# VHH binders against Probable cysteine protease atg4 (atg4): the designs that were tried, part 2

Target 1, 320 residues: Probable cysteine protease atg4 (atg4), of Schizosaccharomyces pombe (q9p373)
Amino acid sequence: MELMARFLERYLHFAPTNTEPPGTLIWFLGHSYKIEDSQWPEKFLYDSFSLITITYRSGIEGLENMTSDTGWGCMIRSTQTLLANCLRICYPEKQLKEILALFADEPSAPFSIHQFVTMGKTLCDINPGQWFGPTTSCSCVARLSDQNPDVPLHVYVARNGNAIYRDQLSKVSFPVLLLIPTRLGIDSINESYYDQLLQVFEIRSFVGITGGRPRSAHYFYARQNQYFFYLDPHCTHFAHTTTQPASEETFHSATLRRVAIQDLDPCMIFGFLIRDEEEWHSFEANQKYFADIVQIFDSEPQPVETHDDFVLDENVEDHL

## First folded at step 3 (VHH)

Design a18 (from V5 with E101D; framework vhh_surovatamig_d1)
Fold by ESMFold2-Fast, scan of step 3:
Structure a18 (fold): chain B 320 residues (1-320), chain A 122 residues (1-122)
Amino acid sequence: as target 1 above (320 residues)
Amino acid sequence: EVQLVESGGGLVQPGGSLRLSCAASGFTFSSYAMSWVRQAPGKGLEWVATISGSGGSTDYVDSVKGRFTISRDNAKKSLYLQMNSLRAEDTAVYYCATGYDDWFGELLYDYRGQGTLVTVSS
């Protein structure tokens, strides 16, 4: 029988050296671990390993004329990873296999890559095989969640940039997954957002960030100072289906990975799980620590149609 | 060939104390995190406490913080749980196990002992 310590040794094979001083905290989905020596805390390693990681798959049937999402599916897979871990936190009484079935690589699964590809085309005119942006991914998750009431989770996507409206939330039942697609800079994250980005990891409702470098989306779940730990979808396994279930090991990361804040792409999706009214009030109270990342208002302003950039072939100056 | 043998359970009055022991063999004890998990009559397994391989870090379920202390002696290949201020709700079979409870509250351990019964009653 395979020992958990051997899984951890394999998990750490390509792990970075912990360079931070003893006593430095690691913040993991709103909870902290204290480092007492130069090695990683064992509890942190077990918890990181336990997270669901959804990676590229091959041998996929019914995905248009493609059999794999290798090379283009990273944002979809990282978004599925955020949603899967959110559902596990929301419904601890459900077995892991029940959560994983929702993400099976088959058209009938509620949150399959097939459903994301279909919805991306329908909602955002993104063709199969093209990279998803953060906004497209959020729209797809919200619509697919609405279409599957047997998985009770309302997905609220921030509006008018990064705004959440109280009157809209009052019309839906908990639990609610808040998704905030935003850009914290142009080419890199502006240093003005650093403190707020770090604070987000300390919030109890935090369920991760999907984002990263262009064409290289990842799921971020923990931080130590200005280093962010992430799960990487860039590992291809055979398709997971109800008739041929993939090994559970293929849903866990093979290694511990981290990246420095200055090397992050500014495009991100922030996730927060609000399970009841008490957690909503806690979220509101903490919003002051990340007010430039998430804004909260009572009601949405009247819709205003704006032209993106109305440019004529030639704009000639008038002679009066 | 891996074996974990618990001892120290028994009947105790509310407010009393017990010290549980676990003797390990068949593996490199100091290389593995160790946990105490319990099962009350008619209920599922519940994680209680964990200690790292070196003994440098410990974790506890909230209901036992300040009352229970997990410790280990790597030279003797033994794990301990000092239980103080015992309550009726602590009544359970206590198991010694390798590893941790995971982030989702599921026990991720490879080996578990036979258990030792702790009854807290008048």
Scores: ipSAE 0.011, ipTM 0.370, lowest interface PAE 9.1, mean pLDDT 84

Design a19 (from V5 with E101S; framework vhh_surovatamig_d1)
Fold by ESMFold2-Fast, scan of step 3:
Structure a19 (fold): chain B 320 residues (1-320), chain A 122 residues (1-122)
Amino acid sequence: as target 1 above (320 residues)
Amino acid sequence: EVQLVESGGGLVQPGGSLRLSCAASGFTFSSYAMSWVRQAPGKGLEWVATISGSGGSTDYVDSVKGRFTISRDNAKKSLYLQMNSLRAEDTAVYYCATGYSDWFGELLYDYRGQGTLVTVSS
């Protein structure tokens, strides 16, 4: 009977105060909430809480010589968080527990930390226990998705920086998760990207940003003016396995968190879910609002050829 | 004992309007967010609209924004859904429920009524 009031009280206990003026919109994965006063809208709080949060785990078996990803796994966990929420949106007919099973902390799970660690070594020569960069994370997600056709999702990773090529997308079936690993500055986000970064949150296909530095990667899902709301993997819970499933509450954030745009790391992975051709056309139409973050072209330029090998003919038959 | 009793459903032509009502009893109505959820023939439950306990905030699924209006009368312990510009795809059993849906459409409610049928057909 009192579950909703109890939930809101606990969730808000350590939440930031809303310092923005009335009438300000919150943009949440392409959808808006209007703030009428200093209170957070209840629907926004429930929606934020409902997002899957994948955090550090302990008691992990079969993870090389380690039992925990605490201290090094934050980029992997934030990337898993983006992918889990993307899959939940793609497959609403699947129960939460079915989605979470794909991320179980065991080698047999398609998107487990074990699979990410193995793939990071195989594709990018990143040793177990080392921090993942954005490009490594995207390459791992794309390969692991391709290896698991029972969960249909093509992952397209932007090429030549931040470019998407129409002819490459035409060869794959929907749904497609577009991942754009990019850097919007050197030490901090360059202010020239601020407007475009804010516009990204208003795009209907937007499924979040994974970003940060070693030990600081987070999943960003909403913004209010220049404040970004995020899910934080820096909380350790016991491993989630098929034989000992973790409590569902361990996959949800305990409180609302936000950070100012000027305090963000410029390293980011932008995620967009394109479920059909209509959503692709919508994405193309909206690209003008964030053209320096994502570029779209018809075809990828061919690589420059190196000089052909020359074979010296040392077998000359002298018939003179 | 919590009870939610829906009424106001019926047959209506495309483009028509209907007003659904829900009478609540057995709990402190003004302390609970209330939702309308629907189930079309052969499909799962879909969240439609929510109103906060005070009535100060409302939210809607995209397909009904601008056409449906949720409201409440806390003194009468009643919830309403004004449905305008009805479409064939709005045909469903409509349920009054306590609580919210989450971002993924899962209903976070404690109680639900028995429903009222809305048929939009020529």
Scores: ipSAE 0.152, ipTM 0.568, lowest interface PAE 3.6, mean pLDDT 86

Design a20 (from V5 with E101G; framework vhh_surovatamig_d1)
Fold by ESMFold2-Fast, scan of step 3:
Structure a20 (fold): chain B 320 residues (1-320), chain A 122 residues (1-122)
Amino acid sequence: as target 1 above (320 residues)
Amino acid sequence: EVQLVESGGGLVQPGGSLRLSCAASGFTFSSYAMSWVRQAPGKGLEWVATISGSGGSTDYVDSVKGRFTISRDNAKKSLYLQMNSLRAEDTAVYYCATGYGDWFGELLYDYRGQGTLVTVSS
C-alpha cells in the first residue's frame, strides 16, 4: 500500500546507526543479509517492518473489569506476536487481514487477549490483570491452538526444562510450533550460552524469541553479532475488532530497535516452526549448535503403568 | 575471506542434464546451510534449493522438485546441483550462496559467488 510505503520510508529514515564492521551479517529468522553500501540493507528493513507487531490496546470490551491491557499484557502481546508471525510463515496463502482476525480483541477470536486471560485462569490460576510467565504463555497458546482446527498448528511445549521427545512428536501432525521456555542465567544471560544463542537465529525453522528484556516481554527476530532486534508491545492503540478493524499500520513497528546481549533478561521462549518431516530432520541436524538450549531425546522416561480390571457391566471410565 | 566459485554451466538441449559445482573457502563450510539461487534474463533472483550444513535436510522450489538434486561434500568444501530434465524456463545464471530462502522463495544475499550461466535451448 501507499500507507505502507510511507511508513517504511519513515522506518528506514529513523533506524539507528549501524556500528558493526562492513560485511557483518544480519540473521533474521534463519535468513541472512549482507551490508555493502548502506547502513542497513533495504530488504532487511522491509522484512523487519513487514513483521506483525501486536501491541497494547485500549477500548477493549468484555475484558473482565478492564478496558486495556496496558501495564500488564506484554507477555501475552509478545506471545501473540510470535504466533501471528509463525502463522504468516506457515500459511503464506492467507491474507494478512485473515491472520489478524485470529487475534482480534474480542472473545470470539481464537487467539484474543480474552482467550489468553480465560485460559491463564483455567490452566495456571493466573487472575485477569496479572503478568503471565513464559510457561503460562506457552501452555495457553498450546491449548488455544488445539481448540482452533480451522488453522491447523500443533504447539509442542518443551518438557522437563528444555527437552523435546521424538515419540511425542510422532503422535501429532505437522505443522508443529516448538516452544522452549527456558532461563539462560540468573540476572543476565550466562556467557556460556552466548554462542548457542547467536546460532539459534541462523536456524531455518527459527520463528523468534519472546522475553529477553528485564521485567518486559519483547519479540526478538534478528541479530547482528551480539545485538538483537526486537518488536516492542509497549505502545497503545485502539482495540482491533471485526466491527471496527484497527488500521494495518498499528500492526507494524514505527522504528527499528536493538539491544545488546549483555542487557537481555535471561528468561526466554524460543520458537521453531516445523512444517514437515524434512524440516524436522533439519532441526535435529542443527540442534548440536544449541544443545544446551534445546535437548532432543527419543522418549520421556515414564513410570510403569498399572492397569486394573474393570467390571464388565460398568463403564468406570465415564465416571472419571 | 569468504569466496564461492561456481562452475559447470553451459548450453544444453531441453530434456538434458547438467551438474553445477561450487567451491567454497574462507569459512567453516560444514557449519552453514548452502543454497543455489538463479536469475533468469530480465528477472529477479529466485531461490532454487537449500541443503543443511550436515547434508541431512534439503528443500527445493516446487518447479524443480523431482528434477534437481542438491548435495554437498564437506570434506572437499563443495556444493553441487544435479539438474535433470532441463526446460527452457531453467535458463538462468546460477549462484552459490550461504543461507536460506525467505518465506516467499526469495533468497537473502549472503556470500553469493559470481555465478555460472545455464542456457537450455535447441
Scores: ipSAE 0.007, ipTM 0.139, lowest interface PAE 9.1, mean pLDDT 83

Design a21 (from V5 with D102S; framework vhh_surovatamig_d1)
Fold by ESMFold2-Fast, scan of step 3:
Structure a21 (fold): chain B 320 residues (1-320), chain A 122 residues (1-122)
Amino acid sequence: as target 1 above (320 residues)
Amino acid sequence: EVQLVESGGGLVQPGGSLRLSCAASGFTFSSYAMSWVRQAPGKGLEWVATISGSGGSTDYVDSVKGRFTISRDNAKKSLYLQMNSLRAEDTAVYYCATGYESWFGELLYDYRGQGTLVTVSS
């Protein structure tokens, strides 16, 4: 009880000023909060604080010739943050400690930075210490999830840009995490995507966005009008291991952060958690509200046939 | 010492009404969100309603929306639950608790109340 009051007092101390009038909505992973008497709804502040935040770590063992991911690990950490919160939603019966163990900074942990670095090299030829792109991050999550059947979650990565194919989804078991790596502009988000981008935060299956800041990946989980709230991996704590667990406080942000839509990088990974057939049908029905961000088709296009299928051989006459 | 003392439970016929009260002491009442949670015979705890510290925001489980009203009086350090149109399935021990359920389904409250029994039967 006293702990809850301390969380709110600390969080409110560092919260930015909100000048929006009563009645304004905040959309948090498909759920809305309404501003009433205070600048920030109390439940919104606590839910934001309760999100798992995975940041840079130091004192890491077994990571090639490096002991820290400071300066290069932000996309991996933001991707781990999206996956950790997705797993928390998918498996509410699991304790926070159990979810965090999956992301321990040791080679044996299923979703460790060690595993991401190894998979980045194996799948995309990205060397240890190099920045991950969104496509590399998605490929790594999908492969690592498939290699860990003890934590059931099929990760479907959109194909041919931003397409999802029904016949491919029908072959996999729920729950499914849909990851859509896409670019909504060149240097900044094209204004034609603004309405659709805002609408994805209202979708029940939405589990966040990774990316969205130039060369500085973040995890975006909520919005108020055209302001996006995010978790920032750019804080270094000592490594979290099974034998020396880090304090749980190091997995929570003490500061509420937001950024305007105009200041976002267009390079993003959209996440949606589909737990069963009913949630899939709901997702399909809502796709029309963000059709340029996510496309759904029955089947993947067949390769284009060549315009010339003739093979003409030069006749060689034999001398008897 | 934190104390939460519930009262107002009893036997009521289907369609009837009851008003539950909770007296709080030992902490700054107005700084905490307060909830009502219940436990039906042989079942686990179920969240029923929450009210913010200021009283400006309320939330309810779907099965009681339109029938139950949560309120508070910060000057008196008291929490209330007005229960109307009671049904047999509302039979449970009702507990007063600090806090609320998180977005992740965690029970984020440290409740110390003894509970008050509500029986809906003819």
Scores: ipSAE 0.014, ipTM 0.387, lowest interface PAE 7.7, mean pLDDT 84

Design a22 (from V5 with D102E; framework vhh_surovatamig_d1)
Fold by ESMFold2-Fast, scan of step 3:
Structure a22 (fold): chain B 320 residues (1-320), chain A 122 residues (1-122)
Amino acid sequence: as target 1 above (320 residues)
Amino acid sequence: EVQLVESGGGLVQPGGSLRLSCAASGFTFSSYAMSWVRQAPGKGLEWVATISGSGGSTDYVDSVKGRFTISRDNAKKSLYLQMNSLRAEDTAVYYCATGYEEWFGELLYDYRGQGTLVTVSS
């Protein structure tokens, strides 16, 4: 449409300067774009703009005694962003409006901030208004997805750190969203993970990374060498509801953003969409390229019980 | 919370100068293109000027070219509009905005501030 072309013109004009040499690749959710003459490829800018971005909202009703998630909601919003784009890929026949309705800022929407807040309290004892951690976000997505059979998606959250178990996946129906919450360092990403982290963006099933700290969570969808492109939830718009829908442009980023690998927070959620058994086998084959980030095993280890010897110390009366 | 706070407006005589400032917080300022938009009495919003995130590119509405200069200081998270040779027609409330775009004649933005009034009168 004309609207999209006009927005792309502005987006291209005010994009950050490309500092990498001609011929470098941008890896975008498992697909590549080649840079010529230090200009951003128009297809890359188009695809970047087309991603759903879910940001802070104000005027929210029914969210305890709060009317906005500004200042505490960024991990929830970045997680919603990952899930929304995953659903867009999984169900291309659904209109954008239908996908966005699932994330409406009202209690009845399956993946609303209301549902995340309720589930965070129920599953992880996180009070309304507190920042969500990656593990809490993953647990909430898995439970909420299970409660919404109208849009089939099984969410498998990695166990015992970063492990996925074949016998557990064999019992569920595709499509499956694999979520791996992990930490790749203490204050910053340990350089030993750099190559594997870069490789993840080249994997066909990759649907993004949600990562960060309180007030710093972002959705990462592409990389060029050691620069990562991201969507930022830190813009506040009026609530999106079925009775008062927000304008479409409030779900798209107005500019291209990137950050260097050394400035990334090591706390991350990796997302991979597996739509059928063929895609699962492809994922398994590629795991060798990121084996320290994602582990795959046949079965989950059984708990081990240890017991001390029973020693009865009798102190009854004075006997020899 | 995303906040944009404008300052520097006031009453100025025709031919005079003013410098508007906008203090930004709650987002990664250097990653956003920033704009100044204005609303004159009895008129709709009008885009005035835009500057890229890096500061390397600027653009202006024809009526202010050569008179206004948009600039930014990413370290201070501040946006500026230097206005010279002011005319009565420049009288308006000036807004600092992020993510500005014109969609089929409608001015849209991710966020804008509360505005600062500029009155050019003798």
Scores: ipSAE 0.000, ipTM 0.133, lowest interface PAE 19.6, mean pLDDT 83

Design a23 (from V5 with D102T; framework vhh_surovatamig_d1)
Fold by ESMFold2-Fast, scan of step 3:
Structure a23 (fold): chain B 320 residues (1-320), chain A 122 residues (1-122)
Amino acid sequence: as target 1 above (320 residues)
Amino acid sequence: EVQLVESGGGLVQPGGSLRLSCAASGFTFSSYAMSWVRQAPGKGLEWVATISGSGGSTDYVDSVKGRFTISRDNAKKSLYLQMNSLRAEDTAVYYCATGYETWFGELLYDYRGQGTLVTVSS
């Protein structure tokens, strides 16, 4: 398309200045690119541009009393972005338009803003128009994916903070998207997590990080040293629907964006796509490089039982 | 607007050679990576080779490595594919296209010319 070529040309032109020396690696979803003669490896720029970016939309119908998610939808949009790119990796035979249809801004689409809003209220008591937290976002993705068997993907959300249990994974079919919602600090990322956070981008199964605070959630897909590249949902386009599909360029970032590790919000969802048993074993072998971000155990601890005949002594009532 | 015109296809014996050319116009040729993609009878599009805008970087599908060479002449706004040691399975319509085969395995921008037919048979 002429329009896509023009948009790509702008993207390449407005890439930020890269002052790193030749030989520096860029890690993009577990794959490395090496800087050679130009400031940017050209293929890296093309691959970054090719990522689906789902942004704010306006003119949305059937979204309670609202027509736009501008100002409150950024975590949902960044989560949709992670899932959309995950599905493209999982199902390369599907056309872009087929993946985008799953995220149409209409109630019937499996991963629509409408479905996220409904699930957020149902599962986590988050009202329409309120910001999503990482745990809410993960719960919504898991539920919605289970309700869409036409595009198989089991979403496993880490439990007890950041734990994955082998016996639970053995009961589900591949492919599996592992989502680990966590907080790596209070106001900023604690420096103790820096090395592990950098290592995550080098893992083959890595499919991105959705993270941020209200009004500041983004999708992180690559890094160069301690700079993280991200897709930004804070750009409003007209709604994408089955009858009025949005232009393809509205699903691509207008420019390459990056942020320094010290400026990142500690609130994160880590995504890893496991397509088969071999990829699971690879993930287990690499977990040692990010053991504080993801923990793996054989089985989840059983909850404490309460016996029917348990009776408290009356004299303990007075000691509260 | 973008115009791409391929030429150089034809009938060739197994083990033979052909050189494909693509004349480009309507855009800043040197700023775009260029690819050759092909479609064999009864099959889908297959990416063959890509060359960066400057010509400093090239990539090939495994089945043609060592046999095919992609090159460009930015002054002439032309893209080339030198095909050596041709095999029956190389029979396809070859298209000149803008862009890369993306990390997801598809061409990001595959505006193509009319194509040129390459038939490898005895």
Scores: ipSAE 0.015, ipTM 0.445, lowest interface PAE 6.8, mean pLDDT 86

Design a24 (from V5 with F104Y; framework vhh_surovatamig_d1)
Fold by ESMFold2-Fast, scan of step 3:
Structure a24 (fold): chain B 320 residues (1-320), chain A 122 residues (1-122)
Amino acid sequence: as target 1 above (320 residues)
Amino acid sequence: EVQLVESGGGLVQPGGSLRLSCAASGFTFSSYAMSWVRQAPGKGLEWVATISGSGGSTDYVDSVKGRFTISRDNAKKSLYLQMNSLRAEDTAVYYCATGYEDWYGELLYDYRGQGTLVTVSS
């Protein structure tokens, strides 16, 4: 309790001022908090703190000719953050230590930075030390999930932009993490997407957004009106390994951060966790509220042969 | 990519004033808490002051409270430290840094500049 009191005082010291009227809701991964006064609800602060944050690390061994991902690893770390929180929600009976071991900074860990670097080179020809785009990160996590059946979570990456195909989902077992890498504008988010973007935070299956800031990929987990709360990977701690585990405190944010919708970069990854058939039907029923962000079809269209056009999501990588 | 360039250091008499500046580039400046840290000759790094990304919250080490003021201009991507009533003990290399002190007193710095020397001597 004394530690929580100290945390709350320090956490609030660097928090933005709550300027929204009493009665305004905060939507946090599909559930809400009501603000009675101009102060942040304590439950919201505790829940925000409890989220796993995976940040830059130093003293990493076996990472080619590098010992740190500082300056280039933000998309990988924000994607790991989304995946770690998704796994924590999916498997509440698992200890935090077991979830964090999957992201250890060592080649043998299933979702390590080593594995992301290797897969980025193999799948997308991204050299070690180069920035990842959202599509590259999604492709890497899907492949790594497939290679690690002991982690019972399938990853489905949207195709042809933002499309999910029912016949593809029927071939995988629940639980499944849906990842939708997309761009909602050119230089900034097109205002036509604002209402739909706000609606995704209210969906029960929502497990966050990665990206959304120019060249500073973050993990977005909550909103209050048009303000989005996020976790920032731009803090460097010593490497987390199975033989030398990092302190648990290094996986939690020390401050509350938010940004206005008009200041977001349009490139982002939307995450939704579908644990069973009932949650899938609920997701389908709610899709009408964000139909321009996520599309659902029965089957993938037949390939169209055209003049030398390859779809490799080039534009999604441009902001890095 | 990230670059922090400090300026404004120099030699000043006890009781004098200096204003340090830091020009930031390569990241979304307004999204980051920014700090000033210093290293006196023969000593370790000491955190001096932090300002939140919005500029709405500031914090200082006890020895400089009431004498130093941290501020930022997000439109200009600049961080400042106004130092008044300077003492010999303030002599140090001052660094602009991205990051903050965590709840355990650990400094969570990502990037640091080259530093600017402040010498307080008669």
Scores: ipSAE 0.000, ipTM 0.112, lowest interface PAE 20.3, mean pLDDT 82

Design a25 (from V5 with F104L; framework vhh_surovatamig_d1)
Fold by ESMFold2-Fast, scan of step 3:
Structure a25 (fold): chain B 320 residues (1-320), chain A 122 residues (1-122)
Amino acid sequence: as target 1 above (320 residues)
Amino acid sequence: EVQLVESGGGLVQPGGSLRLSCAASGFTFSSYAMSWVRQAPGKGLEWVATISGSGGSTDYVDSVKGRFTISRDNAKKSLYLQMNSLRAEDTAVYYCATGYEDWLGELLYDYRGQGTLVTVSS
């Protein structure tokens, strides 16, 4: 495509130097790209550009007393980014504009920042303008997805830390987005998780990681050895609405960004898309490669009852 | 005026080989990723192989891996597909195209030639 060639030229201009040896694979949402020299594969660059990136917006109407999410919306925007790309994989027949309309900066859009703000207050008592944590963001997207049957997607948020329960999944229809909010260390990722974190990117169902503190959440979509490629929500564009759609360029990153595993924030949301029962069985088979990040059990343990219940006998009235 | 002209198709027996060529003009050939796409009789378009603008990266659909080789000559502005160990299911019209299949499986092409017919039959 002429458009593709122009954007690839932009990527080449703004991409970092590839420091890894020729022949090193890049794993991109479960798919691999092989490099033959010190240049980035054009397919990888274009696929990175083609990912939906949802960033801060200004000129937003109906968002309480605010017109922008700059400074507080990064986790919401990175979660929207993960969900938008997940929906593109689920529904390849839908046009990009149809997917983007679900995330329009207006109260009527199913996955708008307005809806996230409302759900954050309702579910987690987070006030408008306050930063979202990963667990809050996961809970919000699960509820909002359930409220939008027009685009079927069940969002399953891991329980009791990082556990997925088979009996709970058997009760829902595919497709399912598994979200696992977890922390892999204190200040940085514990080295004991390194191999498992690398393996996650090779899994076919992998749809990305949203990671970082409330001020610094990014969307991670690919890796090359111990370097992770990400999309950054920290740039501000004018609001996207159905009546005044934002330029398509504002939903794509022209800059290739990467960070070393040692410099990653350990607070993460892992996303996996399961489109049918065959993909679920494949996910179960591969779970052994990342068992400390995602656990799978048959049933959720029932809490032990800690109190006794008893009934007192009724008094019988004596005859005079 | 952008033009892509395919050649090299024909009738070949199962197990045989063919080399397809595509001559490009009207654009900066070395700046574009190039693909081969095919359409079997009564079927939709299927992406076959992609090569980066520099020629440093290649990718193939699983059914042709190890049998087909995509290559390019930027000085001659030509794209090639070496097809070995041909099978009846490889019978299709083969098109030269600028662009490639994205990670969503969408065929993203700006320009396509008129195609060359490959028939694999005994």
Scores: ipSAE 0.000, ipTM 0.207, lowest interface PAE 13.8, mean pLDDT 83

